# VH-VL binders against Small ribosomal subunit protein eS1 (rps3ae): the designs that were tried, part 17

Target 1, 206 residues: Small ribosomal subunit protein eS1 (rps3ae), of Methanocorpusculum labreanum (a2sq57)
Amino acid sequence: MARKKQSGGRKVEGWKAKNWYKVHAPEFLGKQFIGEIISSNPENVPGRVLTVSLGELIQDYSKQNVRASFKIMNVAGDAAYTQFNGHEMTKEFVRAMVKKRASRVDSTITVTPLGSTRELQVTITAFTINHARLSQVQELRAKMVKVVEDSAKEADFESFVSAMLKGELSKKMFAECKPIFPVRRIEIIKSESVSSAADRAAALIR
Short names: E, the ipSAE of ESMFold2; O, the ipSAE of OpenDDE; V2, 0.75 times the mean of E and O plus 0.25 times the DockQ between their complexes.

## First folded at step 6 (VH-VL)

Design h7E (framework fv_pozelimab)
Fold by ESMFold2-Fast, scan of step 6:
Structure h7E (fold): chain C 206 residues (1-206), chain A 120 residues (1-120), chain B 107 residues (1-107)
Amino acid sequence: as target 1 above (206 residues)
Amino acid sequence: QVQLQESGPGLVKPSETLSLTCTVSGGSISSYYWTWIRQPPGKGLEWIGYIYYSGSTNYNPSLKSRATISVDTSKNQFSLKLSSVTAADTAVYYCARDSYGEEWYPLDYWGQGTLVTVSS
Amino acid sequence: AIQMTQSPSSLSASVGDRVTITCRASQGIRNDLGWYQQKPGKAPKLLIYAASSLQSGVPSRFAGRGSGTDFTLTISSLQPEDFATYYCLQDYDYPLTFGQGTKVEIK
């Protein structure tokens, strides 16, 4: 199934048709259709990144302001299959969380889920109800980091990402931070797949 | 109106444990920090520590090895225990609320204070 | 710990006088400073929070100023009920620390 077909091209012998490839989310996120890309050669499809609304993927309207990115890994027929590459809450959505005279607590860490060679750089942001004192800010930051690091040690890549995207990690952080100081909201506002040490070493040899 | 009232023995022997309780009335113990402060006769104020209604505590480093603060939300009370007391621990002990709204109201309500004398 | 130094340790004044008390922090504390009044035999009472905000029920003759490390409490026209000891408190970080106090006594 293709939306449009082309005849001919700048560098194509015999006016080879370009095909539309249906891109699907990873199995752990339901293999849902996330978009289409066009290419005349299936070898050029892997490596491309697509960004879609998380709300559509997990069928949760509250996640409409969260964008998830997926990298195409392989092609089979007219279908392309992806691997999670990261997520980001829109800047407008995050800015709407800021309250006058409240505190914002930020931390960026890199985690390696259990049994995975892939690393994720995650940015955690907490918003308090009221202005927090310095020790409270430091204690909240330490607790947020600890919860996320401990979760990564106990879950494989797909389970960790699923928990993160569905808000389970945010719920755990909130529960652990609530006894320290009144917290209005805690979110992992961004994640980004980073190259493993092996991938970086391989790139340097070239 | 929120009121705080200290209670406990007025005389404690050296090396024993000083125990005080603060009863909160006119408001819930929830959502605020509850604090102990002391004042030796003729001297200034010293912050001892706090307890958040959740049970989380923080202590003045000078007293951390001897001080324990606990909370009983069902009784609307919080308590201070200070072990191994000496004459230097003789003071008026106050309990106080440390509250927050859009801004902090540091130590906005105090108990009347209770004098604890450490003497044989 | 953040050290708070008050000046003077005591002063003598008459009703109607303008009185100024100073408080200095050993490090920057933004505007996280409160002022307290303590009368003999009574618990301290919060007068000013956030360096300059007047607590509800406190007379307007009390005013606080300052930020960072240097702060002042001013009583614009001293009244008989104002003879007391005044303390500053930093609430920027734990442990909370008080100044040593300033006694305002009758001249």
Scores: ipSAE 0.513, ipTM 0.782, lowest interface PAE 2.0, mean pLDDT 88

Design h7N (framework fv_pozelimab)
Fold by ESMFold2-Fast, scan of step 6:
Structure h7N (fold): chain C 206 residues (1-206), chain A 120 residues (1-120), chain B 107 residues (1-107)
Amino acid sequence: as target 1 above (206 residues)
Amino acid sequence: QVQLQESGPGLVKPSETLSLTCTVSGGSISSYYWTWIRQPPGKGLEWIGYIYYSGSTNYNPSLKSRATISVDTSKNQFSLKLSSVTAADTAVYYCARDSYGNEWYPLDYWGQGTLVTVSS
Amino acid sequence: AIQMTQSPSSLSASVGDRVTITCRASQGIRNDLGWYQQKPGKAPKLLIYAASSLQSGVPSRFAGRGSGTDFTLTISSLQPEDFATYYCLQDYDYPLTFGQGTKVEIK
């Protein structure tokens, strides 16, 4: 687990001392310090995941209830560098979006942004003002999916993730769905990095 | 209270286009679905199609190739055109509001209906 | 398209009688069913929406029940003004479809 406190006073006689590594967000999100981890071996640092408030990371308090996860990819000196691993709106925040007499339209899709070696699984949720008929539910779902898929085909990984986290994709989905049926809110409530086909193939080699 | 009134020719010749207009008073056309329904003499009700105030439409598959619904929010009106009519299109035509989506009420206000006879 | 079948096609009743009309959908439609009353020469009037919810201004003697495929409309104590044709409507999916109607006639 990542720590914010620093520790000193370790004995090194005959035993390997533990070191603190300062973890940084990816450059496209400001390369901001997001936490510290401790390890006696830098080879054991890559692969760890840290989760932080998106609101604190991008200095937007409207995003305080969104958590972003980052996976450490490499270490240089006492610094560890990450790649985006996913995001999730807190359960409390999503529950607060639910209103009586509203329909919820969900869709989970996997997208591969331009030039990406990673796939991203995203969960889209739309909330209507009142319940929707079957064809309207299907049309809203299809429209939401198309907006997100088209965005992924036209943007690299970093640009796609930025648009998603800043609410640009939610705004675009809302504009496209508004002429179909009364919609109150549309959000990408969750994303998670999944292994590419190449990564899955590599994992099967013992 | 919201009131709807159909208007258009009572007689249409076979192969011609049937054109009807619904005028809405006592309320705005905005934010609602607007629908056409017909009833042949002595028979039941058949849903023709809707238009959302945004211009989005949906039609009964049996009539989709011939039916066109349009809306004019500035005149508080919406219209039905049905092409290539035959005697089977003889019916009382109703316009109705569908407040579904904003409220819970399917087809909550109806016009009085207008009889359209297809005959030479 | 979802087919709606009403039973009976017609019935004769006296003032004060309990009248029950049934409506059956060819597939599950949840509670997306409405009931309409039509008097001769007049447009249909919405009585019940969402299978069991009474529309404002409609007398409490009208009651709807059911979900899925089987639905009923009950008039607990028939009044003179209730002699009319009644239609069910599924609004689960497009195209919207009506039952064939049930005519309630004076005995």
Scores: ipSAE 0.474, ipTM 0.757, lowest interface PAE 2.4, mean pLDDT 88

Design h7T (framework fv_pozelimab; at its last look DockQ between E and O 0.81; V2 from the best seeds 0.00; counts 0 for: pae E 3.5 > 2)
Fold by ESMFold2-Fast, scan of step 6:
Structure h7T (fold): chain C 206 residues (1-206), chain A 120 residues (1-120), chain B 107 residues (1-107)
Amino acid sequence: as target 1 above (206 residues)
Amino acid sequence: QVQLQESGPGLVKPSETLSLTCTVSGGSISSYYWTWIRQPPGKGLEWIGYIYYSGSTNYNPSLKSRATISVDTSKNQFSLKLSSVTAADTAVYYCARDSYGTEWYPLDYWGQGTLVTVSS
Amino acid sequence: AIQMTQSPSSLSASVGDRVTITCRASQGIRNDLGWYQQKPGKAPKLLIYAASSLQSGVPSRFAGRGSGTDFTLTISSLQPEDFATYYCLQDYDYPLTFGQGTKVEIK
């Protein structure tokens, strides 16, 4: 127990000082400041995930209801650098897309962008103007999946993620589905970074 | 006010190709599904296939190997070709609109029908 | 393919009678069922869509009910112009399939 009369020149604190780290987005998304974290040990900083508004990050108000997550990979001084970890449209925003008597077509797939060892699990959702018949639902789902899979085969991880987040994949899916059935909107509402089988195998050997 | 009118030969020889055209008036062919249905004399209705105004098609599996549906949006027409016909293909052929995707109605407007007899 | 079975194949009725026709699907089709009326020498006419929704211009004496696999068409007070053949159609999946028809004849 510390007492004042024993150390007149010493201050006592119950809380230990911690350092602030400035977290930056990946270079392909502008490497801008996305937040700060606090830690007493720099070894504990890598591995943390931060979530930020995509609209603010890419300066596009239409993406305000989309949140992007980033995983810290390394620290240099007081700066922390990240890689893309996923995104999600808010539940409220997605619910607002649902119209009475319209069909919702969902599909979750895992893609491996060209030259990447990281896999990305994406959830695609399409909304039709009116109810679609079963075969049309299946054909729309197959077409959406094919567009996304083909795009992943042609683009590296950063290019694929950029196209996804900026709505280029949604635009392409809409164009390909338009000749099949009246669609109102198609979006990739969620993505999550996952370890590939190759990454897992490499970790076991090395 | 939408009207559909079938046209084409009323008699086709066995092994030849049956060819029918449906002309749409009083409305645009765009944004709708267009379909062919047939009815053998004294029998029920059989769905043949559809074409979406974009050119996308779907066929009854029983007729898929012989049936081809095409659309000409500039003429507001769509057509059916059925190859290798036999006496079993004798029927009244109807064209119809399917507005389900844009509106709510399956097969809401029909042509008057045209009898095609397959006979030598 | 989804099979549609209608019963009866034919029935005899008098003006003013209540007529009920049934349609059964071989698998669940939700409410994706329509009813059509066909008079001799004419094209079929849509009466009811989505199992129970009355098409514009169709008299209110026609009513549809059902969902899943079992459906009915009821004519509450048969009129002279109602003597015709009636078909159900499932539009849940392709190929679209019709029932075999029910002929409503004068008694």
Scores: ipSAE 0.532, ipTM 0.790, lowest interface PAE 2.1, mean pLDDT 88
Fold by OpenDDE, look of step 6:
Structure h7T (fold): chain C 206 residues (1-206), chain A 120 residues (1-120), chain B 107 residues (1-107)
Amino acid sequence: as target 1 above (206 residues)
Amino acid sequence: QVQLQESGPGLVKPSETLSLTCTVSGGSISSYYWTWIRQPPGKGLEWIGYIYYSGSTNYNPSLKSRATISVDTSKNQFSLKLSSVTAADTAVYYCARDSYGTEWYPLDYWGQGTLVTVSS
Amino acid sequence: AIQMTQSPSSLSASVGDRVTITCRASQGIRNDLGWYQQKPGKAPKLLIYAASSLQSGVPSRFAGRGSGTDFTLTISSLQPEDFATYYCLQDYDYPLTFGQGTKVEIK
């Protein structure tokens, strides 16, 4: 009596239909369409990050060398909504701003805008006309940091980011640094959303 | 060509305030660090401080409590005040232009200097 | 403050001699060093900036070398007009500080 080998039907793992999601910028940046992502599971869409040209996003050609990143926070239907995750100037652009016999003054600080639990790590760079002495570099650094810190204390998260991306903070830093040392340009070349200590702690408990 | 000229009293009494003015000609007080330096008789040079054209100042820590540098852009002048002078403050005082940060030349133009004697 | 130490404090030389003056900084100052010449009753005159760059109008017999902490001023062939006091200046950081000076006298 030949035992009929029950052919274990290969469970054809059903091709889960992939859906397209339209990703939108935050409201304070105009809720513009910034791209599409594909996923077979809507639950896997949150947490993804899209990077776009800031120049294209805000229709400012002067910002073409800035890339802004947005993290998807939630999905509703075929729409995905984001929060600002950070920005970065292109390496080429930053390099082009470096001149011979001039100083580059960098400072990285973490700020928490008013009423926000979100922390933002900000990298500021001043480009001088000529080489600066050590104490002058320190003074410039301190001044830039102060301007950014003060701004964060006075503005909510969206307002702060808006001011940062539009170059208002840079202008203010420039205005306050110019009386100290001849500077050519000051830019916030990078920002990154950082998890709060609380969030990091929570993640460790999970 | 930029020229600097010191002016002020050559004699100051102890405990009084030394006051000097530097007049800049051949150029405007702009975009430079206008500097005071002194040299006691037979001794080396001591940097006193500077004023940037914007009014930003920096002083030698040894003199910070007593030195004040000011600028008058309308007159194309900058000044030094040194309070509570003693015999140790007897020196030739020089004003100079520091073009560092603009033209890379540290202290490239000097006045002729003025002797200030502190004596009773 | 950064301390600048010059050596020697004085030297005697003849016209045509090679003269070398050294300056040492208490810490690294890159190439942010100047050399000045001062004649009696006159203000110092900038000779060399950025450790090795000759100021305009300065004779080529003057040469500056060095980086970091050790610097030298060389006069390849001393001329009668070169008898003076020489100072190094660090301009790396404030306060600006001079060496104590080197008096070059006629032998």
Scores: ipSAE 0.852, ipTM 0.945, lowest interface PAE 0.5, mean pLDDT 93
Fold by ESMFold2, look of step 6:
Structure h7T (fold): chain C 206 residues (1-206), chain A 120 residues (1-120), chain B 107 residues (1-107)
Amino acid sequence: as target 1 above (206 residues)
Amino acid sequence: QVQLQESGPGLVKPSETLSLTCTVSGGSISSYYWTWIRQPPGKGLEWIGYIYYSGSTNYNPSLKSRATISVDTSKNQFSLKLSSVTAADTAVYYCARDSYGTEWYPLDYWGQGTLVTVSS
Amino acid sequence: AIQMTQSPSSLSASVGDRVTITCRASQGIRNDLGWYQQKPGKAPKLLIYAASSLQSGVPSRFAGRGSGTDFTLTISSLQPEDFATYYCLQDYDYPLTFGQGTKVEIK
């Protein structure tokens, strides 16, 4: 019943030692440390997703109710590097925006930012001040979608994601919809990277 | 108290443009849907369209190709132009406030109406 | 366009009578229905909104009921000032559409 010794070397005899990996946000978001993970095999680290507070990531308290997700693409030494995977407002925050007398206008669309092979599915929600008539609901929905689609046509992936996370797209949608019907708030409440053959091919090019 | 008053020519020749103005007094034109409705003599009511104070418009499909509604917020007025009129456009024309969106009441204030006759 | 059908097109009644007017929508409109009263030479006046809610200043003898496609306006005891033409209006979607009217006349 001989005990196996551990060392600072690469291999512990008879079993694999756990290693810590420091996970970093994508370069366009400043490559900040976003957490650590443990694994006995570096080949099992890519593909893992970490979720952090957007408020903490960009040092903006007004974004504490928003979660951003990052997918690990590769490891080098003790570091793991990520790409943007999506974001979501907390269910509590979204529920607090609902008003009994008002209409909620939802749309989920998929965009491919300028020059990108990556697709991003976004969920857009508008909250009106009072009950809207059906045609006005449809007009609001069409305008919200057009603003987001046009923005994606004119921005690369990183610029589009930055505008989305900073609330710039929400402000633009609000301004464009305000002339149609009294709107209280318009938000992109969720985004997620679409898992496709193109996404899998991009992962292989890393 | 909000009051609406239609004004414009009572007689218009066929193929010409009918033009009416609604003056809003006792309140601001902001925040509401300003609406035109017409009623041929002895007949029912037909919604023509609205303008939102922002300039956004919507029209009855039956009149969409011929109708234009505009707003002048500095004069607290909104207007209707109906092109290429025929005898079928003879009606009493009403302007009205639509409070839906800001409040809950559709078409809650109306002008007294003005008769427009299309005749040679 | 949502078609609104009123029944009857006209009726004759005496003071004190109960009068019922019906309005049917060509599709479901929830409770987005208004009732208007129009006297000769005057603009229509809003009586009831949201199918059953009485507008301020309207006598309680007026009552609206219904949702979906079938709606009624009832005047529980007809008064001399109630002789008029009545219209329903759907405000569920644009274009806004009126029923063809119901003329309530003195018998």
Scores: ipSAE 0.334, ipTM 0.727, lowest interface PAE 3.5, mean pLDDT 88
ESMFold2 (binder alone), look of step 6: mean pLDDT 91; pTM 0.936

Design s50W (framework fv_pozelimab)
Fold by ESMFold2-Fast, scan of step 6:
Structure s50W (fold): chain C 206 residues (1-206), chain A 120 residues (1-120), chain B 107 residues (1-107)
Amino acid sequence: as target 1 above (206 residues)
Amino acid sequence: QVQLQESGPGLVKPSETLSLTCTVSGGSISSYYWTWIRQPPGKGLEWIGWIYYSGSTNYNPSLKSRATISVDTSKNQFSLKLSSVTAADTAVYYCARDSYGSEWYPLDYWGQGTLVTVSS
Amino acid sequence: AIQMTQSPSSLSASVGDRVTITCRASQGIRNDLGWYQQKPGKAPKLLIYAASSLQSGVPSRFAGRGSGTDFTLTISSLQPEDFATYYCLQDYDYPLTFGQGTKVEIK
């Protein structure tokens, strides 16, 4: 912060006041400081999105390849508070998972956690240890989707996101898929917050 | 050099269970898929199913209700059980390896085959 | 299941002749096609995998071509030891299915 100017003299200074806002992660992730933004108007702060390393946020350096995004919802004093907006694993990390002559199985689904009005679109990627035939790819994809959908039905938004970001959902998918076809790795490589079906329907009115 | 050898009784009575074992030598059973194929006298080849050393299996739908494949990694063996056999199950039964990793060879090594006759 | 149809069912040729066997899949199987040689009283032997890749130790006179639904196995200069039945196998989806076989008889 700069000190206030004293009045007087011929020098005319700008009247634009700027404030620094300390942006905090959601409560379920410990309200940790994730960055600062500057704005002259508090009403221009909500709606901005900040992206940070997940590894630094949850203090797990094995997650430095994952970036989490947060959207500012409100301002109180000099603090800005966010909600989870999504995550993404870096392209280089995902590319490193590809093995010669193995299969890659992708699926993108939208889930609504228990009691939540918010929807989350998640992308699941599985890598097999050998060449998977078409029927096995389809069965594996269906099982991955079911595990994630069942988890969303049993957990609120915060619990679901926490389990996803900490790798608990990946471990559950791996355990459930192992008896179907040998898998090397299963990850939720991306998630993003989307408008609920009701919100999308409401937007189509007017 | 990887070698596969089938073993089991050459004669099985109708309605009984056919039981065959394949012994793998010259290489580890780990990291590969192991499969059973049969060939009725004078006819073509029919795939029965496979097993991965972890225990995962897949079967030909025509035989799934009767076929069970199991693996014993400590003995470097895998086995086929086919229940409720009939004369239509008379065939030479082969065990074979299906590759993994950089060796993407479907059915690259076969046992010599063992004739199983289903007769009273 | 994916049906594999071979043509011809049998053929006879002289030593030194070029022999071509065809295999057709009832649906697209990419290049997930293998060729196997079976001599009387013996187990089949892998000759070609991934439609065109020659298995180690197999003579260079054997060649595979094709993708999708249409495949061929060619023996450029037939030898006496090539007397055998040849099978194609699709490795695209379960259950794995073989063609009915082509018997090659040396005149």
Scores: ipSAE 0.088, ipTM 0.584, lowest interface PAE 5.3, mean pLDDT 85

Design s58R (framework fv_pozelimab)
Fold by ESMFold2-Fast, scan of step 6:
Structure s58R (fold): chain C 206 residues (1-206), chain A 120 residues (1-120), chain B 107 residues (1-107)
Amino acid sequence: as target 1 above (206 residues)
Amino acid sequence: QVQLQESGPGLVKPSETLSLTCTVSGGSISSYYWTWIRQPPGKGLEWIGYIYYSGSTRYNPSLKSRATISVDTSKNQFSLKLSSVTAADTAVYYCARDSYGSEWYPLDYWGQGTLVTVSS
Amino acid sequence: AIQMTQSPSSLSASVGDRVTITCRASQGIRNDLGWYQQKPGKAPKLLIYAASSLQSGVPSRFAGRGSGTDFTLTISSLQPEDFATYYCLQDYDYPLTFGQGTKVEIK
């Protein structure tokens, strides 16, 4: 927040040379260069978020419609290091999956991977081949949520995120839902890192 | 065209299990929901339950404790077992296909029905 | 369970008459409603699905209307072969439920 100036005085801040910082992806995604940012003060670099094409990051162009976000956590020399902050399939890509006479089943849940203090809010969307009845929609929703929740209980943060981004969770949800109703596609279309309960409590005290 | 045919005993004693089989011909049992429906003499229709070719089932809550539906994809058949029958279970039993095409045709093909009488 | 109520329970009509049967759902079912015809000793036959779509092979004198909770089946110019019992079915949710039936009898 901005501070009030002292009565009768003026404050001038000295100019500093700006430096470029090379931002790197997390280790579990190859620590690849994902962009550059400029700042005159390295203390102002942590907390910034960069969004890049997942397809370009992992050299898999089938993932070009997936955008991954990374939050800078620390700086060492001219390098900035990030943690995964979330992902999103483009709205255009998801919209193209919708068929006029099929059902769409959506669910947004929050999961805490094994041993993690960080939570992820995850949005799952399933598209059926045919029109599904209400109880079938509810059963599909419950099944896909259970698959994702069970996967989070069995994997640490990095392993869970990797499985999610590579489509392994989508494949598992599809296999589990197929016996219930004909499913065309199931995707985790969005994820977002959320503060843990402890982090929220700490922020409230500050 | 798809045809369905019910078969099984026409007389069952109280407390016994009625067992009916539906044979599907002219089409595959895969990719559809297969349903049992009953109609007591002079009364309306009651949906009993379905089976998907994968083995997944759903039952009318009124019959769930007594009804079991199974499928045999190799024989193109599905079957109904209803345990602990009473006179109230006397009805014509129908099997039917429940089609979820793009224009969704609910219960679009039916068997001719088979009368099951529960009597001592 | 979703309750389906038909009215009337029975009606008498003459050949050539316009007949209307109504069906009311206890909750909104969109257009997930079908109409079935049952002749004595025979299995029901699907006439109309999705509230208003005529099944292949069904005469055009049969027409369905409605959405949500209120639905109608209309038979224009009733024919001798149309004397039967008619049932509505909601297929919005399980268990699937039928109306109690409307018997169309000759006057």
Scores: ipSAE 0.589, ipTM 0.840, lowest interface PAE 1.6, mean pLDDT 87

